# VHH binders against b3qqe0: the designs that were tried, part 3

Target 1, 332 residues: b3qqe0
Amino acid sequence: MKINLDRTSSGFCIGVQGTIHVAEEKLNQSGELYCLGDVVHNEVEVKRLEALGMETIDIPAFEELRDAEVLIRAHGEPPSTYETARRNNLAITDTTCPVVAKLQKTAKMLHQLGYQVIIYGKKIHPEVIGINGQCNDEGVVIKHPDLSDEAEIAPLDLGRKTALISQTTMDVPGFYELKKNLEKLFAEHGHRNPGTKSGEWMAVRDIDITSEKTGGRAMPELVYKDTICRQVSSRNGKLRDFALANDCIVFAAGRKSSNGQVLYSICKDANPHSYFIEDVDEIQPEWFVGENGKPVESVGICGATSTPMWLLEKVANYIGKTFGDDSGNPDA
Key: E = the ipSAE of ESMFold2; O = the ipSAE of OpenDDE; V2 = 0.75 times the mean of E and O plus 0.25 times the DockQ between their complexes.

## First folded at step 1 (VHH)

Design a13 (framework vhh_8dlx_2)
Fold by ESMFold2-Fast, scan of step 1:
Structure a13 (fold): chain B 332 residues (1-332), chain A 119 residues (1-119)
Amino acid sequence: as target 1 above (332 residues)
Amino acid sequence: EVQLVESGGGVVQPGRSLRLSCAASGFTFSDYAMHWVRQAPGKGLEWIGNIYYSGSTFYNPSLKSLVTISRDDSTNTLYLQMNSLRAEDTAIYYCARDEGLWFGELDYWGKGTLVTVSS
């Protein structure tokens, strides 16, 4: 059994690496740090940092906290979180990813310019809560790009100037499918940009939204901005190829990780013998027996953008030692 | 087509237990992970926990010792057992289906059942 570890399309993105690095530095300095919510959607990594002195707290605990230092994770927070911190004399270490911070600013400015803001995303996701907070919670969150969910589209005012943006971790094809379906929906209601026969919405630039020189003057009634992070989306093809190259896939990620489940679904679609784990103790011997009842020839190990490389290495070593030969190749 | 119907809510005194049910129809229930979510008056949504197809559960750490989630695939029913109820447990409780592709992303919700904990 050959064990192959995916080093190219798995592991922390630069934004998550930055958050973990800041958390480690603070813990080394003081031995104590509160984190609002899971620092990363990976329980193994959370436990590692908790062993160093980090305490994960929820919103109710945060609201009662006084005179402490709190880390804001990469997903960002709505304005209400910062208001609570100021009231309670909490020192904020803000590690919001720059891509997410820019997106929040874009949403705020579109809302201030009078646009109805549609967010391609998941209503319960922390990033979406942060983005919608910039829109006074008036944003319309749509997850299903085919507009099949009537509850998602019920709040839409088809007569209002409208802007479409996206949660950074959503899929690019879904975003453009949603844009196409919204173009049709608004055009059928009699609302389209002047000069567009197909009801086409227009792409806008940051300078059009935020610049004092333009102040939104050049912007049409119906606009969109593709705010999906390309650092994450470019990994999908490489991960699919990796899954196809192995008989069995062990995928490691946190159970709360949305991008982890998307990446796992890519593996599962390419290779039905793909298995999700959060910890090495979940690994089952039966996974390494193929449909023909014979041992698998290769096992691929991969993970999400929220999964640290040290965990993938731990999984490879565990499988090699427990189910393979010690003289074999756990990582070669 | 997909329907989720919660039941079992009502007025209960502090310290007592209550079991909520969720009846699922319109899909192969045994193929999906299921979640419980609640919303207290004037507050946001709070995730309670989930149960995988296999029966394995994962809970909000703040609620783990107070709740138990279970399922009966033969009757397409999801359960939430709540013990040692407190006034702060007063909320509308929702049953939700996991999309399957995006863990923790919920594609269908019930209409909710109200639980009021008061003396």
Scores: ipSAE 0.000, ipTM 0.103, lowest interface PAE 21.7, mean pLDDT 82

Design a14 (framework vhh_8dlx_2)
Fold by ESMFold2-Fast, scan of step 1:
Structure a14 (fold): chain B 332 residues (1-332), chain A 120 residues (1-120)
Amino acid sequence: as target 1 above (332 residues)
Amino acid sequence: EVQLVESGGGVVQPGRSLRLSCAASGFTFSSYAMHWVRQAPGKGLEWIGNIYDSGSTFYNPSLKSLVTISRDDSTNTLYLQMNSLRAEDTAIYYCARGDYDFWSGEFDYWGKGTLVTVSS
């Protein structure tokens, strides 16, 4: 059995790496740090940092906290969180992922320009809560790009100028499916960009949103910006190829990770012998036996942007020691 | 016309400090995140870090202890403070306006760069 560890399309993105690095530095300096919410959607990594002195707190505990230092994680926070910190004399160490910070600014600017902001994403996800906070919680969050969920589309005002953006970890095909369906829905209501017979929405760039032009052409009424993180979305194809290259896939991620669920579904669709774990204790011996009753020839190990590389290495070492590794563990 | 002009480069001895500046014009500087990126001879681009419009900073973890990024919105100027310079820090240093994530490649505008040579 050959064990292949995916080092190119798995593990922390630069934004998450930065958050973990800052947390470790603060803990080494003071031995104590509050973190608002799970530092990453991976319980194993959270427990590691908690062992170093980090205390994970929720919003109710944060509201009661006074005169303390609090880490804001990569997912970002709405403006209300920063207002509470100011009121309670809390020192904020802000590690919001640069991509998320930019997305929040985009949402704020679109809302300030009078756009109804549609967010492709999951309403309860921390990142979406942060983005929607920039829209005064008036954003319309849609998870189902086919518009099949009546509750998601009920808040839409089909007569308002509208902008579509996305949670950074959503899928690119779903975003463009949603855009196409929204174009049709608004056109059927009689709302189209001038000069478009098919109801096409206009792609906008950051410069278009922040333009200082005076007397220029008005920004289109129906617009979209693809805000999906390319650090994340570029992994989809690489991960599919990785899954196809191995007989069996062990995918490690936190169960709360929306990106983890998307990436695991890509693995499972490409290779039915893909299995989801949070840690090594969930691994089943049966996964490494082929239909011929012999050990599988290769096992691929991969994970989400929320999965630390040390955990993937731990999984590789465990499988190699427990079930054998003819090629040697690549991490040894 | 959007322009970014880096300055402050030159020849510096190992172990010394150096501060680079980037003068921005043609846009509302205070509304954008700004980045520092470098390219050593014969190597690819290396992201150093960024500073949000809020003033919050995010650094490449491998460089965080050696650099500090700051901004002065009143003068539309971005700064990079470098300490304990080594020969391996020899590079052309660029400031850039664009997406908050260097790895996304969404940079609208780049300066032409300023050369830093660390040599004894």
Scores: ipSAE 0.000, ipTM 0.140, lowest interface PAE 16.5, mean pLDDT 81

Design a15 (framework vhh_8h5u_2)
Fold by ESMFold2-Fast, scan of step 1:
Structure a15 (fold): chain B 332 residues (1-332), chain A 121 residues (1-121)
Amino acid sequence: as target 1 above (332 residues)
Amino acid sequence: EVQVVESGGGLVQPGGSLRLSCAASGFTFSEYDYAMGWYRQAPGNQHERVAIITSGGSTNYPDSVKGRFTISRDNAKNTGYLQMNSLKSEDTAVYYCAADLGEWYSDYDYWGQGTQVTVSS
């Protein structure tokens, strides 16, 4: 039985890896660290960090906490979180993902330049709340790129200079569908970038936004910046291909991870011989026997964005030693 | 099955108070990484954000309700709340509870069916 570990579409993204790394470093230095909310939706990883001295706290505990160090997670926080920390003399260890931090700065700068900021995203998502906080909560959040939700587009002022950005975890096709439909909507209102025949919006770079000028020219009236994180957005297709390439799939994730549930459903749809686990103790021998009564030829091991690679490696080692073909050498 | 269900709406006189509840099932509010919000829609008007509470504890209110409405959650009861004080006729609307499981990379977004609040005199 060949054991294949998915190293390309499974496990922590760069932002989550950064948060875990900083948490570990702080715990090694002080032996104590509070984390505002679950560091990841994976109880095995949370328990590992708790053994090092981390304590997960909620909002009431955070508001009562004094003279302590608190970790801020990768999705970022609005200004009000930092104001509470200052009031309570809390030291913030800020692990906001650099992609999210850059996006928050982009939103702030666009807002300061007078742009109406449209955010392709979900209104209640923590990242979107953080981004919109940088726009004084004046951003227009649109989830449905076909503009079919009249309530989403109702706040739009079609006469204002406008910039489109995105929540990092949204889909790339939807972003460009939204851009196309916004171009049409604004052009029908008579608002176009000067010199455009079809009402095209202009792609802008960070340097354009921060300098207000590129090559001595001011930024156009209608602009967009594709802020979607490619580390996460490509995983669905890669995971489906991985599931199809193996006889059996063992998928590891936190039981309450919504990302884990979605990614597992992709595996299960592609390969019915897919099984969900939180840790190795849930693995059953019958999963590795094919319908022909013989051992399966390959087992794929994969997981959610919330699943650490060390756990996937633990699963691979466990399956190899427990259900794989042992060399017969007890000292190997 | 993941769902949220609103309750506590009703008819109240101007200056009165109501407390709306949002009961979650299929996930627990003791998970610290979820976001929850209240939205409303009045007849002939567009959807309006009323209150948001993040996993990080940050609350956000529009000026129209700031100082009068308070969003909170009780993790032990798996329920979110909107305390509405000093109600005005302009607060008349269907109120919706919305929840995201709080996972940063999640694609989930859950909305309730709504509960009617009528302020009349």
Scores: ipSAE 0.011, ipTM 0.346, lowest interface PAE 9.1, mean pLDDT 82

Design a16 (framework vhh_8h5u_2)
Fold by ESMFold2-Fast, scan of step 1:
Structure a16 (fold): chain B 332 residues (1-332), chain A 121 residues (1-121)
Amino acid sequence: as target 1 above (332 residues)
Amino acid sequence: EVQVVESGGGLVQPGGSLRLSCAASGFTFSDSLYAMGWYRQAPGNQHERVAIIDSGGSTNYPDSVKGRFTISRDNAKNTGYLQMNSLKSEDTAVYYCATEFGSWDLEYDYWGQGTQVTVSS
C-alpha cells in the first residue's frame, strides 16, 4: 500500500499560517494569550495551542475581560469588537486575513455609497458577522442561491441600488447561481441596469469601489464582486484530481470548517472510498480493503485550509505503521 | 519600484483598431490575487470603466464597447491587453490600466499614467 500525502493542495492557506505563526510567537514570549473564538476551525490544532497557554474565549467572556491581550483570528471581527476592546483596555493582536480585511473594506464602502449589500454566506459564520458589521448589520445574508428561503429574501428592497458579495469560503457555482436569480428577481420588479435586456448586473472590483480616482463614481445601480478566495477555490480541481488518483482517500479537517465540508464533498463525489476524520483515532481498518476483499494499493491523505500539515503527516505515519507503507520499504 | 505602464496608444482613423498593453513591474500577476481593468477619461469627464478581467479570466464590458473591445492578460509576461476594434470618434480618451491585488503586502490599487487614444479622420 502506497501512502500519498497531498503537500501541494492541502494544509493551511497563507492567512491561517499567519494567524498560527503569530499565536505561537506570542505564546513563546508570554506563555498566555486569549483568542476570540476558535483560532482555526480544527479542534486538534486548537487543543495544541491551548496546551501552549492559549485560552479560547467567546463574545460574552470577551465583553467581561479587562487589561489583557486578545488575538483576533483570520476570520476577522466587526467594528463593535474593536470598540469593546478599547473600552476594556484590551490589547488587540489582529491577524485578520488580508483577503478578509479587503472584503470588509469593500463591504464598508459599498454600504457608504448607499448600496444594499447582499452577502452570499452563512449568517452566523464569524466572517459574515464581521462583513455585515461593516454594513452596520444592514446587509442581507443569503445562503440558498435558488432563493427558496423566504426568510432570507424578505429583507430585500428590490428598488434599491444593490451589490452582491460573498463569504470567502463559499462555492463559486452557487455565487453565480445566486447572481443569476437576483438578476431575474430585480428585473421582474422593474429594476435593471440601463441598456440590459436580461437585467445583467455589472462586475466591479475594489479599484471601482475604493480607489481615490474612481471612488464609486459612475458605478451602476446593480453590481457584484466575486469575493470568493482563489487561494481556497483553486484547490477544488486539484483535490478532485488527487482523489481520482488514489484507491482510498482519508480527508482530515475540523467539522466546523466550511472549506473542509466543500473539499470533502469534492473528494467523496470523485471517489466514494473517501473518509472524513478529525484525528487518527477515527480511522477504520476496513477503509483500506477494496470491494474485492484485497488491500487497496494507494491511500491519499489530504485536508482543508484549516488542517495543519503536521496533522496530515501524523495521519500518514499512523496509516503506514498500522496498515503498511510501501513507499519507504517495499519489503516491509 | 512598483509600476504599471500603458503603451500602444496613438492616432487611428474611424473603423480602425489598436491594441493597448499594460506592463507591470515590481509585482507579479497571480490567478489567486489580482484583477485588472481598463478605464478611460475624455477631457472634462470622470473616469469610466471600459473592461475588466478577474483572476478566473471572466470579463465584463459596458454596452458602449461590448463586442468591439476585448480584454486579456498574459500572467507569464505580467502584461494585460485591450484589443480595440471598430473604433469611433467617441472612443477618444486617455486610457488607464488599473490593477487590484489581494496580497497582504499590497494595500493600494495601482494605476498607470495613461496612454492617449485619438480616433480622427
Scores: ipSAE 0.013, ipTM 0.469, lowest interface PAE 8.2, mean pLDDT 83

Design b01 (framework vhh_nb_b201)
Fold by ESMFold2-Fast, scan of step 1:
Structure b01 (fold): chain B 332 residues (1-332), chain A 123 residues (1-123)
Amino acid sequence: as target 1 above (332 residues)
Amino acid sequence: QVQLQESGGGLVQAGGSLRLSCAASGSIFSSYAMGWYRQAPGKEREFVATITSGGSTYYADSVKGRFTISRDNAKNTVYLQMNSLKPEDTAVYYCAADTGYSWEDDSLYYDYWGQGTQVTVSS
């Protein structure tokens, strides 16, 4: 039987997986590494890396640190973090996700062009702190797309040229609801892009933001850029497709994980031969028998957003050694 | 601020039906994914059903075919229609709301929780 491991739509996203891989390499080389903040919001994975010599530190501890190597996690950090590292002679291993790094550059350039930057996101989220740092912490962070939170909208200057961007992990419908409501709010204040009937804001591309030749003539007063990461937002569809592509699905997650239960439900709806486990000891031989009593041809292994890849690999190895040949199987 | 208030719980005989309602205050209801969770005495909280802002529905295996989640955005309310109730469905039922998808951990998945409503199914 073929064992297909879902490496693209299960567990930590590719950016976080990259961070874990770099952390493991550094720890294997030196036996010590500081990480600024939790490398992931998974206690088991943090403890695993701590056993290898990683130490999680906060901003106050980071400010006092000298003669050390510090990992910057996938979420990214504001410019102030890098300035502190420079002042304290700290070696930075920067694993900021490329999508986040690009977003930070976009925010910086919009701010430098004089735009009031609105960030659809959660103000306390590490990614948003990093993005807002590129705007000298002058960005307006809005979580509630209906503009119902007065504290969120109080900093808005409705007379300024303004750009809307998003935290990469926010929802696409909320982003466009926020855009619609901002269009109405600014138009009611008398601020519209010329020639727009309903006060529409204009989508901008990276090339528009980087243009030095036409300056302000290339960029309208009120703009937006949809910066939501499609690797995360398309996960439900990709997981459904993965479940459909295999005869049997083994889904690994914590039973308390609400996200895990939702994602498992997606698998189960697509493929009735889907089974939930927390670890390999729950795997039943009966799961690998098809409708006619014959062994299944393929087993797909997948998991929740909070499931580490090492657990999915452990499951794949266990099934391969116990029920089939794992040496020739392609990873999905 | 979103506040969630559940209603419709009570005592019902096995095989009976109940309809739970969750009224959301604050005006962000339509952009939220809404869910129902339950916690039985001595057990951990478990997923029951969710409905996304776009209307897609997902159910726990134990309730699929018996429970139906729906939403009325005009009334800022999410419903859980519970049919063919069993004694093992006895629990406190909680309504939950989330504004966005988080890939980092489950603690960021739900922004708001209600206080819960008791459902007791007698044999």
Scores: ipSAE 0.014, ipTM 0.497, lowest interface PAE 7.2, mean pLDDT 83

Design b02 (framework vhh_nb_b201; at its last look DockQ between E and O 0.31; V2 from the best seeds 0.00; counts 0 for: pae E 6.7 > 2)
Fold by ESMFold2-Fast, scan of step 1:
Structure b02 (fold): chain B 332 residues (1-332), chain A 122 residues (1-122)
Amino acid sequence: as target 1 above (332 residues)
Amino acid sequence: QVQLQESGGGLVQAGGSLRLSCAASGFTFSSYAMGWYRQAPGKEREFVATIDSGGSTYYADSVKGRFTISRDNAKNTVYLQMNSLKPEDTAVYYCAAGSYDFWSGDEGYDYWGQGTQVTVSS
């Protein structure tokens, strides 16, 4: 029996996994670490780290903290957080996701080049607060692509050079709907890129924005960059493919997880021999017997976005030890 | 102002059918995933069905083959057709609208309705 662990479409993304790993290293070294906000939206994982010495704190507590080590989680933070840390002599362990860090740099450079920055996203979301902080909180955050929310569009200056970017976790169709509606809105107010018949905005690359040689000089007045993370947006398809590639699926998540239930239903639809567990004690021996009475050829182990990799590894080890030791490769 | 308003709940006999509707306003309906959840007295809220912005549908094992979720973007409405109802389906049914948020996991739903009671007898 081959045991296949889904490391790409299950559990925390590589950015969140990096945050957990760094937190564990710091706690092993000093036994003490503050984390600004929940390190992940998984109570079991938060409590595990708290048992190792981590303390979750909010912004008011952070502002009163002195002479301590603080973890910045994968979502990122605005410049004001780092200014407070400097003032209060706090040692920052910065685990901002590389995709988010790159997006923050993009927003900063666009703002420095004089662009009005529009952020497709949720204004109160921690990631968006971090991005908008790079724009001195002058970014225009729009959640409704049809421009139906007057409060969202009220700050727009239709005569300014403008750049559209997105929170990494927003939907791709909404981003392009927003772009289309902004193109129309600006064109109706006489602001277009030269030579465009329909008022089209220009896609820009990182090198166009950050190039030291050009300084953004080659960029048009109205631009956009699709900053949505494709690792997140393609997970459902990848999970379905994973479920189809195995004889049996063991899916691990909390039963209260809405995300977990949706992802499990994707597995079950693709592969009827899919089973939901919260922990290893729920695993049944009969799940690994095929229609011919022989052990199944492969077992896939996967889970929700919020399922920690250590739990998936625990499940893989339990199944291998209890029902077969084929760890992905036959002997020799 | 954002609003989700459920309707179509009520008392129905086991084996019967019922159709729930959820009328949405104040947001770009077509860009949102829409879901149905339920909560029986003294129990946790549980997933029933969801339909994403692209029209893909997903169901809890307990309702698969009996319930059908659908949407009408022109009317800003999501539906739940419930067939072969069982006493165990008795619960308050909630409509939810959301965009998946990777970091929050279960916080992907931005908006929730007030709920509509479904009671299945005998």
Scores: ipSAE 0.032, ipTM 0.524, lowest interface PAE 6.8, mean pLDDT 84
Fold by OpenDDE, look of step 2:
Structure b02 (fold): chain B 332 residues (1-332), chain A 122 residues (1-122)
Amino acid sequence: as target 1 above (332 residues)
Amino acid sequence: QVQLQESGGGLVQAGGSLRLSCAASGFTFSSYAMGWYRQAPGKEREFVATIDSGGSTYYADSVKGRFTISRDNAKNTVYLQMNSLKPEDTAVYYCAAGSYDFWSGDEGYDYWGQGTQVTVSS
């Protein structure tokens, strides 16, 4: 019996994994670490880290904190957070995801070039707060791609050169829908890129932005940059493939998690021999017996985006030890 | 103003069927994913089913094979056909609308209805 652990389509993204790893290292060294906000959207994981000495603090607590070490999460923080840290003599351990860091830089440059920056995302989301901070909080955040929320679009200046970017974890179809609707809205008000009858916005790259900033080629007035993280957006397809590649699937997640249910459904549709668990005590021996009465050849272990990797590893190890041939290493 | 109005709830015997409806207004219905959640007394709200803007459907394991979610874009309405009802299905059922966020789970829905009571007697 081969046990395959999904490390790409399940669990925390690479950015969040990096944050957790750094947190663990720091905690092992000092026994204490402040974290600004929840390190991950998983209560079990947060509690685990707190048991190791991590203290989750909010913005008010952060503002009063002095002479301490603070972990910045994968979603990043606005410039104001760093300024506060400096002022209060806080040591910052910055684990901002590289993808997010790049996006923040992009937003800053666009803003510096005089673009109105539209951010497809959630206004209250930590990532968006960080991105918008790079725009001096002058960005226009839109969550509804159909522009149905009048409050979201009210601050738009339809005559201003404008750049559309996205929160990294937003959906690709929604982003392009928003793009289309913005194109229409601006065009109806007489604002179009030169040479475009339909008023389409133009895709820009980092090199284009940099070029303009350094006095090179000028960018169009209306531009967009797809800044959605493809690692996250492609997970559903990868998970399906993973489910197809194994004889049996054990899916670990919280039963109340909508994300977990959706992803499990994907697995179940692809592989009818998929089983949902919250913990190892729910595992049934009969799951690992094929139709022919023989042990299955392969077992895939996967989970939701909020499922900690240690839990998946625990499940893999349990199955290996209990039902597998002594090769307990899912990575072997 | 966005409105979601649930209907179709009531009292039914175990093994019976109900069809819930949610009438939506105030947004482009066809561009949104629609979902059903439920909350039993003393329990947390839980996912029941969702249908995205493309018509793909997903179900909680507890209702799979018994419940069917569907939508009629022309009527701006989402439905939940509930068959083979069990006492455990007793809850307030909520309609939700929004875009799926990979990280948001239940927070991915932007709008919520007031709910409709479903009671299944043994």
Scores: ipSAE 0.030, ipTM 0.527, lowest interface PAE 4.0, mean pLDDT 89
Fold by ESMFold2, look of step 2:
Structure b02 (fold): chain B 332 residues (1-332), chain A 122 residues (1-122)
Amino acid sequence: as target 1 above (332 residues)
Amino acid sequence: QVQLQESGGGLVQAGGSLRLSCAASGFTFSSYAMGWYRQAPGKEREFVATIDSGGSTYYADSVKGRFTISRDNAKNTVYLQMNSLKPEDTAVYYCAAGSYDFWSGDEGYDYWGQGTQVTVSS
């Protein structure tokens, strides 16, 4: 019987988990660490780290802080945060997710090349604040793909060379709807890439941007880069696929969690042999017996994003031991 | 500002049907998962149904086969068709809208409506 643990769609994401691991290591070494903003949206984890010596601070406190160590969350920070850290002699432990760091670099390079940067995203979201900081806060943030919010589009200079990027957590259909609406808007203003009949914008990659920066092939005036992280936009589908790939599913979450119940319903819909638990004491051995009385061939273990990975690992270990016990001398 | 406005609740006999509506404004409706939850007096709020931005639907076991969730992105409205109603379906029904903040791990519903009362008598 193979036991499969869902490490990609269950528990804290890789970026958040990496931030937590770094924080734990620093706290074990020094017993104190400041974190700019909540390290994770989970009260239990925040309190746990605070009990180890972490102190969560806001921007005003950060601006007054001197001669200390500060953790930067997975969301990343604008350049002004790092300038303040240098001025205040702060040691930065930077856990910005590589995906976010790459996007910040892309935004910076587009801005340096003279592009008006449009960011599909939520203006108050920490990720967008960091991205726009790379554009000297001159980026135009658009949340509504249909261009229905006149305040969002009012700052657009329709005659300026322009690049569209996205906050990594936006929806894919909305991004391409926005792209099409922007193509129409700019073309109606008389601005389109040369040689296009409909005013289509050019899809670009980081290598295309680097090539223009170094004097190679120039990009046209109107470009876009799809920077959406597909891990986020396909969470329910990934969980469904995981449930389908296993003979039975053990789903661990708190029963009072509204999101946990939604995610469990996805598992159950995909695989009727899905079972909800809060902890190992609820596991029943008959779940792992197939139609022929033999052990099922695979067991998938998953949970909500609020389910700690250590609990999922505990469940996996328990099933491994209990299944061996259940298959040996069943009548003894 | 974000608003979720439920309507269509009321009193109905057991075995009957109701359709709930939730009109949404102040966010990009088509990019959000929409859900229905309910809470009976003295009980915890429980999941009823959800529909993601792509139109895939999921239901609590207690309502599967009897309730149907749907959405009309052109009208920014989500619906709950409730058939074969039972007295235990009596509750305040809440509309919810959720987005996901991957980097902080927040996967909860961001916005909730004020609720509409459904009462099933027999």
Scores: ipSAE 0.019, ipTM 0.480, lowest interface PAE 6.7, mean pLDDT 84
ESMFold2 (binder alone), look of step 2: mean pLDDT 84; pTM 0.851

